# VHH binders against Abasic site processing protein HMCES (HMCES): the designs that were tried, part 3

Target 1, 269 residues: Abasic site processing protein HMCES (HMCES), of Homo sapiens (Human) (q96fz2)
Amino acid sequence: CGRTSCHLPRDVLTRACAYQDRRGQQRLPEWRDPDKYCPSYNKSPQSNSPVLLSRLHFEKDADSSERIIAPMRWGLVPSWFKESDPSKLQFNTTNCRSDTVMEKRSFKVPLGKGRRCVVLADGFYEWQRCQGTNQRQPYFIYFPQIKTEKSGSIGAADSPENWEKVWDNWRLLTMAGIFDCWEPPEGGDVLYSYTIITVDSCKGLSDIHHRMPAILDGEEAVSKWLDFGEVSTQEALKLIHPTENITFHAVSSVVNNSRNNTPECLAPV

## First folded at step 3 (VHH)

Design a30 (from pg4 with S31T; framework vhh_8pnl_2)
Fold by ESMFold2-Fast, scan of step 3:
Structure a30 (fold): chain B 269 residues (1-269), chain A 117 residues (1-117)
Amino acid sequence: as target 1 above (269 residues)
Amino acid sequence: QGQLVESGGGLVQPGGSLRLSCADAGFTFSTYDMAWYRQAPGKERELVARITSGGYTNYADFVKGRFTISRDNAKSTLYLQMNSLKPEDTAMYYCAAGLEYYDTDYWGQGTRVTVSA
């Protein structure tokens, strides 16, 4: 996973993240650094994306089931990194393999501190390898969406015009992430950055790409992944596995250039 | 077969040099780790050299001191300068891009290098 869409305006995104804490209280996540949120149809590594994380990371004695939403840099910078420029890191940390997460210091250390987050997106993009062609076919991959009166009948998302109607009640993709906090050695603001955990592709995606993000399907899984105050690392890792509850459609090559940031990037072809 | 296009392969005599190029044709080159792999006849594909988005380089022991990997983010191009070529360097050379160290998301179609007297 190396390209996502997260284009919703801040207010729409916030409402899409409505949740219940462990006591059943209905809540919206509270924002940190909302000015750093940059909606885009075409988000690359090193850009900021919104993530959910437990309030307990910021406030001592907070209920660990309460959620903060914050933009974080995509590409985890370990807390132990001693250079002044994060781009000088010896490893690309855009993705983290689930099978080696406990073996890699960059991921094991923040995971041991409970630094789990849920990465939010409209969906993600992958490029299908086709024998005998010089072009790859990009696909937009996302949760199956619930039909509403405003979105129309099944198939309403099959055209660019109808695609706009589905955003009002869009179910955001929720991907398991690990974050860390890095203090620049020469001073300055703490950098929060994350990696997306990856797993082997499910059967439904295997013809598109051999890997997929670890998707947390439903509020129970999301809640357990975030709640580092009640859910141990060992228990949380049981949530990390391929998911079949996803859908996709082919998109145009416009998405290939990460500088293109228009609805055409995810519109069906 | 896709977004990475290799060039520069060919036939050279032992001791000769070649420079391979790999052009990015459709993703954010600057954010990816880039690598050169090779596959000799009858063997598995093996890592030759890797360069991170920040320019940190790693080399397989069998090419250290002879090969140099470099990247030009402005041109979205990866290079492999191959010096003092040996017959055992004969292989198909593949450009690769990844978002985790040693993991490969995308491959080029390859360019053939033959080192023969």
Scores: ipSAE 0.351, ipTM 0.683, lowest interface PAE 3.3, mean pLDDT 87

Design a32 (from pg4 with S31N; framework vhh_8pnl_2)
Fold by ESMFold2-Fast, scan of step 3:
Structure a32 (fold): chain B 269 residues (1-269), chain A 117 residues (1-117)
Amino acid sequence: as target 1 above (269 residues)
Amino acid sequence: QGQLVESGGGLVQPGGSLRLSCADAGFTFSNYDMAWYRQAPGKERELVARITSGGYTNYADFVKGRFTISRDNAKSTLYLQMNSLKPEDTAMYYCAAGLEYYDTDYWGQGTRVTVSA
């Protein structure tokens, strides 16, 4: 996974993240650094994306089931990194393989600190290899959605006009992430950055790409991944597996250039 | 069929030079770590050089001082400048792209480099 859409206005995004805490109280996640949230139909690594994480990361005695929403840099910078420039990191941390996550120091250390987050997106993009050509076909991949005007889920066959109306009730894609906190050696603000955990593609996506993000399907999975105060690393990692509850449709080549930020990036073709 | 297309391989005499190129479709090139691997007959595929999305380079000990990896994000092309070539450098050279810690998402088909008199 190396490209997402996360275009919802802040208020719509916040409402889409409504949840219940451990005591069953209805809540909205509390924002940190909301001014750093930049909606886009075409988010690439090194840009900021909103993530959910436990309030306990920021407040010593907080209920670990309460959630913060914060923009974080896509591309994990390990806390132990000693250079002044994150671009000097010796390896790419956009994604993290589930099968080696406990073997890699950059990911094992923050996992040991409970630094699990849920990465939010409208959906993600993948480029399918097309037989007989060097061109790739982009696809927008997302949770099945409920139609705004009529009962039933939205699909690839629906008109673009119907697609424009779904955003107020859009079910956000919730991907398992790991974050870390890096303090610049020369001083300055702490940098929060994340990686998306990846798994082998499910059967439904195998013709598009051989890898997929680890998707947390439903509030129980999301809650357990975030709740590092009650759920151990070993138990949380059991949530990391391919998901079949996903849909997709082909999109135009407009999305190929990460500078393009219009609804055409995810519109069905 | 290949996501990455290598070129520039060929036959060269010991002490000669070659420049390998690897072009992709440009969709996310600037975001990927890029690498050159090689595989000689009867041997496992081994890392030759890697360049991160931010431009940091790493080299295998056996090519340090002789090979230079570079990238041109505007042209979506990866390069390997190979100088002072030795018979031991004879191998199929593969371009690779990844978004994960020391892992590969995409492989090219390879380009053959032969160093002999």
Scores: ipSAE 0.387, ipTM 0.702, lowest interface PAE 3.1, mean pLDDT 87

Design a33 (from pg4 with D33A; framework vhh_8pnl_2)
Fold by ESMFold2-Fast, scan of step 3:
Structure a33 (fold): chain B 269 residues (1-269), chain A 117 residues (1-117)
Amino acid sequence: as target 1 above (269 residues)
Amino acid sequence: QGQLVESGGGLVQPGGSLRLSCADAGFTFSSYAMAWYRQAPGKERELVARITSGGYTNYADFVKGRFTISRDNAKSTLYLQMNSLKPEDTAMYYCAAGLEYYDTDYWGQGTRVTVSA
């Protein structure tokens, strides 16, 4: 996973993240640094994306089931990194393989601190290798969406107007992430940055790409991944596996250039 | 329509030099770690050199001190400067891009390097 869409306005995104805390109380996640949220149809590594994390990370005695939403840099900068420039990292931390997560210091250390987050997106993009050619076909990949008044789901045959109507009730893709907090050696604001955990593709996606993000399907999985006060690392890692509850459609090559930020990036072709 | 296209391969004498280039085809070049791999006939593909999005480099022992990997994000181009070439450097050289540490997501089609008297 190296390209996502997360274009919802802040208020719509917040409402899409409504949840229940441990006591059964309905809540919206509380924002940190809301002004750093930059909606886009075409988000690449090193940009900021919104993530959910436990309130307990910020307040010593907080209920660990309460959620914060915060923009974080995509591309984890380890807390132990000693250079002044994060771009000097020795290895790429855009994604974290589930099979080696406990072997890599960059990921094992923040996991030990409970630094689990849920990365939010409309969906993600992958590029399928086409047989007999060097061309690649981009696809937009997302949770199945519910049509409120019509039978079936949103798809390639729908008009652009129909796509605009679904965003008010869009089910956000919820990907398992690990974050870390890096304090610049020369002072300045703490940098919060994340990586997306990846797994082998499910059968449904295997013709598109061999890897997929670890998707947390449903509120129970999301709650357990976030709640580091009650759920151990060992238990949380049991949530990391491929899912078949996913859909996709081919999109225009417009998405190839990360500078293109229009609805055409995810529109069916 | 993301593609990696290699160029610069050819025939050189032992002790000679070549510069390989790899151009992207419109995906976010600057966000990817880039690498050069090579494959000699009948051998497995092996890592030659890697450069992160931030510019940190890593080299296989058999090329360290002879080869230099670099990138130009403004031109979306990866380079491999190959000096003091040896017959055992003869191989197809492949450009690669990845987002997971040392894993590769995208491959070029390769450019041939032959080192022979």
Scores: ipSAE 0.086, ipTM 0.533, lowest interface PAE 6.0, mean pLDDT 86

Design a34 (from pg4 with D33E; framework vhh_8pnl_2)
Fold by ESMFold2-Fast, scan of step 3:
Structure a34 (fold): chain B 269 residues (1-269), chain A 117 residues (1-117)
Amino acid sequence: as target 1 above (269 residues)
Amino acid sequence: QGQLVESGGGLVQPGGSLRLSCADAGFTFSSYEMAWYRQAPGKERELVARITSGGYTNYADFVKGRFTISRDNAKSTLYLQMNSLKPEDTAMYYCAAGLEYYDTDYWGQGTRVTVSA
């Protein structure tokens, strides 16, 4: 996973993340650094994306089931990194393989500190190899969505006008992430950055790409991944597996250039 | 699977130069860590040079000062400028792309480099 869409305006995104805490109280996640949220149809690594994380990371006595939403840099900068410029990191941390997460110091250490987050997106993009050519076909991959105006789920055969109206009730993709906190050696603000955990693709995606993000399907999985105060690392890792509850449609090559940031990037065509 | 297509290999005399290119058509090139690997006859595939999405470069000791890796994200193309070539540089050269820590997601087909008088 190396390209996503997360274009919802901040208020719409916040409402899409409504949840219940451990006491059953309905809540909206509280923002940190909301001015760093930049909606886009075409987000690449090094940009900021919104993530959910436990309030307990910021407030010592907070209920670990309460959630914060914060923009974080995509591409984990380990807390131990000693250079002054994060771009000088000598290895890629955009994704983290589930099968080696406990073997890599850059991921094992923050995971041991409970630094689990849920990465939010409209969906993600992958590029399928076209038989007999060197061209690839991009696909937008997302949770199945329910149409509110008529019976049935939204799909590739729906008109572009119908796609413009789905965002009010869009079910956000919720991907398992690990974050870390890096303090610049020369001082300055702490940098929060994340990686997306990846797994082998499910059968439904195997013809598009051989890997997929670890998707947390439903509020129970999301709650257990975030709640590092009650759920151990070993228990949380049981949530990391391929999921079949995803859908996709082909999109225009407009998405290939990460500078293109329009609805055409994810529209079926 | 990835579509990495290498070009620029060939026969060159010791001390000569070659410029390898690796073109990618249609995925998130700018987000990938890119690398050049090589495999000489009878040897294991080894890393020659890598370049992060942010442009930071890392080289194997045996090519430092002679090879330069670079990328053009607008053209989705990776380059390897090879100067002062030696017979021991003879190998198949492979382009690679990865998003995962210490892993490679995509490999090219390779381009042959022969350094011989």
Scores: ipSAE 0.103, ipTM 0.543, lowest interface PAE 5.7, mean pLDDT 86

Design a35 (from pg4 with T28D; framework vhh_8pnl_2)
Fold by ESMFold2-Fast, scan of step 3:
Structure a35 (fold): chain B 269 residues (1-269), chain A 117 residues (1-117)
Amino acid sequence: as target 1 above (269 residues)
Amino acid sequence: QGQLVESGGGLVQPGGSLRLSCADAGFDFSSYDMAWYRQAPGKERELVARITSGGYTNYADFVKGRFTISRDNAKSTLYLQMNSLKPEDTAMYYCAAGLEYYDTDYWGQGTRVTVSA
């Protein structure tokens, strides 16, 4: 996974993340650094994306089932990185393989600290190899959506009024992530950055790409992944596996250039 | 098959030079770590050189001082400048792209390099 869409306005995104805490109280996640959230149809590594994480990471004695939403840099910078410029990291941390996560220091250390997060997106993009040519077909991949009588599907929302209705009840894609906190050696603000855990592709996606993000399907999986106060690393890792509960459609090559940030990036063709 | 397109291979004499190119066919090249691997007949693929998205380079010991890896993000192209070529460099050379160190998301089809008199 190396390209996502996360374009919802902040208020719509917040409502899409409504949840129940351990005591059954209905809540919205509390924002940290909301001014750093930048909606886009075409988000690449090194940009900021919103993630969910447990309030317990910020407040000692907080209920670990309560959630914070915060923008974090895509591309994990390990806490032990000693140079001043994160771009000089000697390896790419955009993704993290599920099968080696406990063998790689960059990921094992933050996992041991409970630094699990849920990466939010409208969906993600993958490029299908086409035999006989060097051209690739991009696809937008997302959760199946529950359609109300007013929202319709993406393909049916071809008027400006209908496009807004599609997103009002959009089920956000929830991907398992690991984050870390890096303090610049020369001083400055702590950098929060994340990686997306990847697994073998499911049967439904195998013709598009051989890997997929580890998708947490449903509130029970999301809650267990986030709740590092009650759920051990061993138990949380049992949630990391392929899912067949996804859908997709082909999109225009407009998405290929990460500078293009319009609804055309995810519109069906 | 066909996602990354290698070119520049060929037949050269020992001591000669070749420049390999790998053109990206439509994904976000600048975000990927890029690498060159090679495979000689009857042997496993081995890493020749890697360049990260941030420009850090790594070389196998057997090519240090002779090969140079570079990238042009504006052109979405990866290069391998090969100097002082030896018969032992004879192999299929593969371009690779990844979003995690030591892992490969995309492979090219390869370009053949033959070093002989």
Scores: ipSAE 0.401, ipTM 0.728, lowest interface PAE 3.0, mean pLDDT 88

Design a36 (from pg4 with T28E; framework vhh_8pnl_2)
Fold by ESMFold2-Fast, scan of step 3:
Structure a36 (fold): chain B 269 residues (1-269), chain A 117 residues (1-117)
Amino acid sequence: as target 1 above (269 residues)
Amino acid sequence: QGQLVESGGGLVQPGGSLRLSCADAGFEFSSYDMAWYRQAPGKERELVARITSGGYTNYADFVKGRFTISRDNAKSTLYLQMNSLKPEDTAMYYCAAGLEYYDTDYWGQGTRVTVSA
């Protein structure tokens, strides 16, 4: 997973993240650094993306089931990194393999500190290599959306009015992530950065790509992954597995250039 | 077969130069760390040079000062400039791309480099 869409305006995104804490109280996540949130149909590594994490990471006595939403850099910079420029990392940390996460110091250490997060997206993109050609077909991959009871006319979806309505009730993709906090040696703001955990592709996606993000399907999985105060690393890792509860459609080559940031990036072709 | 396509290999005399290229479809290139590996007959595949998505480079000790790795994101192409070639550099050279720590998502099929008198 190396490209996502997360285009919702901040207020719409916040409402899409409504949840219940351990006591059953309905809540919206509290923002940290909301000014760093940059909506885009085409998010690449090194850009900031919104993640959910436990409030207990920021407040000593907070209820660990309460959630913060914060933009973080995609591409984990380990807390032990001693150089001044994160681009000097020898290894790409955009993704983290589930099967070796406990063997890699860059991931094992923050995981041991409970630094689990849920990476939010409209969906993600993958490129299917077409046999016999050097060309790849991009796909937009996302949770099945609730069919509006008023949907019969799905056909073209070429009406701007139809696209405006779908996003109000869009079910965000929730991917398991690990984050870390890095303090620049020369001083400055603490950098929060994350990686997306990956697993073997499910049968439904195997024709598109051999790997997929570890998707947390439903509020029970999301809450257990985030709640590092009550759920151990070992128990949380049981949530990391392929899922078949996803759908996709082919999109145009406009998405190929990460500088393109328009609805055309995820529109069906 | 092969996600990446290498070219530029061939036969060269000791002390000569070669420039290897690795091209992909351009869809994901700028986000990946790119690397050149090599494998001599009867030996394990070994890292020659790596360039991160941010442009940071690192080299195996046995090629430092002789080889230069570079990338052109606009062309979705990785390069390896090989100077002062030695018989010990004879190997199949593989292009690799990854998004995961110490892992490779895509491999090329390789291009052969032979250094002999």
Scores: ipSAE 0.300, ipTM 0.636, lowest interface PAE 3.6, mean pLDDT 86

Design a37 (from pg4 with G26E; framework vhh_8pnl_2)
Fold by ESMFold2-Fast, scan of step 3:
Structure a37 (fold): chain B 269 residues (1-269), chain A 117 residues (1-117)
Amino acid sequence: as target 1 above (269 residues)
Amino acid sequence: QGQLVESGGGLVQPGGSLRLSCADAEFTFSSYDMAWYRQAPGKERELVARITSGGYTNYADFVKGRFTISRDNAKSTLYLQMNSLKPEDTAMYYCAAGLEYYDTDYWGQGTRVTVSA
């Protein structure tokens, strides 16, 4: 996973993240640094994206089931990184393989500290290699939505005009992430950054790409991944697996250039 | 679009130089770690050089001091400057792009380098 859409206005995004805490109270996540949220149809690594994480990471004795929403840098900078410029990391941390997460120090250490987060997106993009050509076909991949789920092959989501109608009740894609906190050696604000955990693609996506993000399907999975106060690392990792509860459609090559940030990036072709 | 295409291979004499290029004009090139691999007949594909999105470089021991990897994000192009070429450098050279630690998401088609008198 190396490209997402997360274009909802802040208020719509916040409502889409409504949840119940451990006591069954309906809540909205509380924002940290809300002004750093930048909606886009075409988000690449090193940009900021919104993530959910437990309030307990910020407040001693907080209820670990309560949620914060915060923009974080995509591309995990390990806490042990001693250089002054995080762009000088010796390896790419955009994604983290599920099969080696406990072997790589950059991921094992924050995971051991309970630094689990849920990465939010409208959906993600992947490029399918077309046999017999040098071109690739981009696809927008997302949770089944109310109108798309019911229509099957005759979907309201098949046209750009119909896509505008579904955003108010859009089910956000919820991807399992790991974050870390890096203190610049020269001083300054702590940098929060994340990686998306990846798994082997499901059968439905195998013709598009061989890997997919670890998707947390439903509130029970999301709650368990976030609640590092009650759910151990070992138990949380059982949530990391491919899912078939996903849909997709082909999109225009406009999305290829990450500088393009328009609805055309995710519109069906 | 978004296919990696290598160029610049060819036939050179021992001690000569070549500059390989790998282009992908419409992809998120600047976000990817880029690498050059090579495969000689009868051998496994092996890493030659890697450059991260932040510009950090890493080289296989057998090319250190002779090869230089670089990238131009404005042109979405990866380069490999190959100096003091040896017959042992004869191989098909592939560019690669990845977002995971030592995993490759995309491969080029390859360009052939032959070093012989």
Scores: ipSAE 0.294, ipTM 0.653, lowest interface PAE 3.9, mean pLDDT 87

Design a38 (from pg4 with F27S T28I; framework vhh_8pnl_2)
Fold by ESMFold2-Fast, scan of step 3:
Structure a38 (fold): chain B 269 residues (1-269), chain A 117 residues (1-117)
Amino acid sequence: as target 1 above (269 residues)
Amino acid sequence: QGQLVESGGGLVQPGGSLRLSCADAGSIFSSYDMAWYRQAPGKERELVARITSGGYTNYADFVKGRFTISRDNAKSTLYLQMNSLKPEDTAMYYCAAGLEYYDTDYWGQGTRVTVSA
């Protein structure tokens, strides 16, 4: 997973994240640094994406079931990184393999501190290798969506106009992430950055790509992953596995260049 | 239309040089770590050199001082400059891209390098 879409306006995104706390109260996540949120159909590593995390990370004695939404840099910069420029990190942290997460210090340490987050996206992109060539076909991959004015879920056979109408009630993709906090050695603001945990692809995606993000399917999984005050690392890691509840359609090569940021990036072809 | 396309392989005499290129058509992998792997007949594929998106390089011991990996993100191209080539360098050379430490997500088709007198 190395390319996503997260294009919803801030207000729509916030409403899409409505949730219940431990006491059953309906809530919207509270924003941190909302001005740093930049909607895009084509988000690459090193850009900022919105993530959900527990309020307890910011406020001592807060209810750990209450949620903050914050933009974070995609590409985890470990707290121990000693250089001044995060782009000079000596290895890639865009993704973190589930099978080695407890063996890699860059991920094990923040995970041990409860630094779990849920990465939000409209969906993600992957590039399928075409048989007999070194050509790759991009696909947009996302949760099944309910059609607003027609029975059933939205699919590839629907018109592009119908795709534009579903965003007000879009079910966001919720991916398991780990974040860390890095203090620049020369001073300045703390950098919050994250990695997306990856697993082996489910059967439905295996012909597109051999890896997929660890998707948290439903509010129970999301709440358990976020609630580091009540859910241990060991218990949370049981949520990390392939998901079959996913759909996709082919998109045009417009998405290939991360500078292209238009609805055409995710439109069915 | 080819996403990772290697070129520059060929036949060269011991002590000679070759420059391999890997074209990232569509500029998909500009934020990825890029690497060169090689595989000799009957042997396992092995890492030759790696370069991060930020330009940090790492080399296998058997090529240190002889090979140089570099990237040009504006041209979406990865390079491997190979100097002082030895018969033991004979292999298929593969371009690779990944988003995880020492892991590979995407592979090219390979380019053949033969070093013989």
Scores: ipSAE 0.439, ipTM 0.745, lowest interface PAE 2.8, mean pLDDT 88

Design a39 (from pg4 with T52S; framework vhh_8pnl_2)
Fold by ESMFold2-Fast, scan of step 3:
Structure a39 (fold): chain B 269 residues (1-269), chain A 117 residues (1-117)
Amino acid sequence: as target 1 above (269 residues)
Amino acid sequence: QGQLVESGGGLVQPGGSLRLSCADAGFTFSSYDMAWYRQAPGKERELVARISSGGYTNYADFVKGRFTISRDNAKSTLYLQMNSLKPEDTAMYYCAAGLEYYDTDYWGQGTRVTVSA
């Protein structure tokens, strides 16, 4: 996973993240650094994306089931990184393999601190290798959406005006992530950054790509992944597996260039 | 625009040089760690050299001092300069791109390098 769409305006995104705390109280996540949120149809590594994490990470004695939403840099910078420029990391941390997560110090250490987050997106993009040509076919991959009078379905025949209704009740993709906090050696703001955990692709996606993000399907899985106060690392890792509850459609090559940031990036072809 | 395409392989005599190229044709090249792997007949594929998105380089001991990996993000191209070639360097050479240190998301089709008298 190396390209996503997360274009919803902040207020729409916040409502899409409505949840129930441990007491059964309906809540919206509280924002940190909301001005750093940059919606886009075409987000690449090193850009900021919104993630959910437990309020207990920021406030001692907070209820671990309460959620914060915060923009974080895609590409985990380990807390122990000693150089001044995080772009100079010796290796890529955009993704983290589920099968080696407990063997890699860059990921094992923040996991031990309970630094689990849920990465939010409209969906993600993958490029299918096509036989007999050097072209790849991009696909937009996302949760099946509930067809309602308000939200509708994404259809090939939909006019641009009808696309606005699709997003009102869009079910956001919820991907399992690990984050860390890095303090610049020469001073400055603490950098929060994350990696997306990856698994073998499910049968439905195997013809598109051999890997997929670890998707947390439903509020029970999301709650258990975030709640590091009550759910151990061992128990949380049981949530990391391929899922079949996913859909996709082919999109145009406009998405290939990360500078392109328009609805055409995810429109069906 | 959708795969890694290698070029520059060929036949050279021991002590000769070759420059391999790998062109990106469909993803954000600058975001990926890039690597060269090789596979000799009957052997497993092994890492030759890696370059991070930030330009940090890493080499297998058996090529250190002889090979140089580099990248040109503006051209979306990866290079491997191979000097002082030995018969033991004979292999199919593969370009690879990844978003995690030990994970390879994309592989090229390979280019053949033969070092013989």
Scores: ipSAE 0.371, ipTM 0.704, lowest interface PAE 3.2, mean pLDDT 87

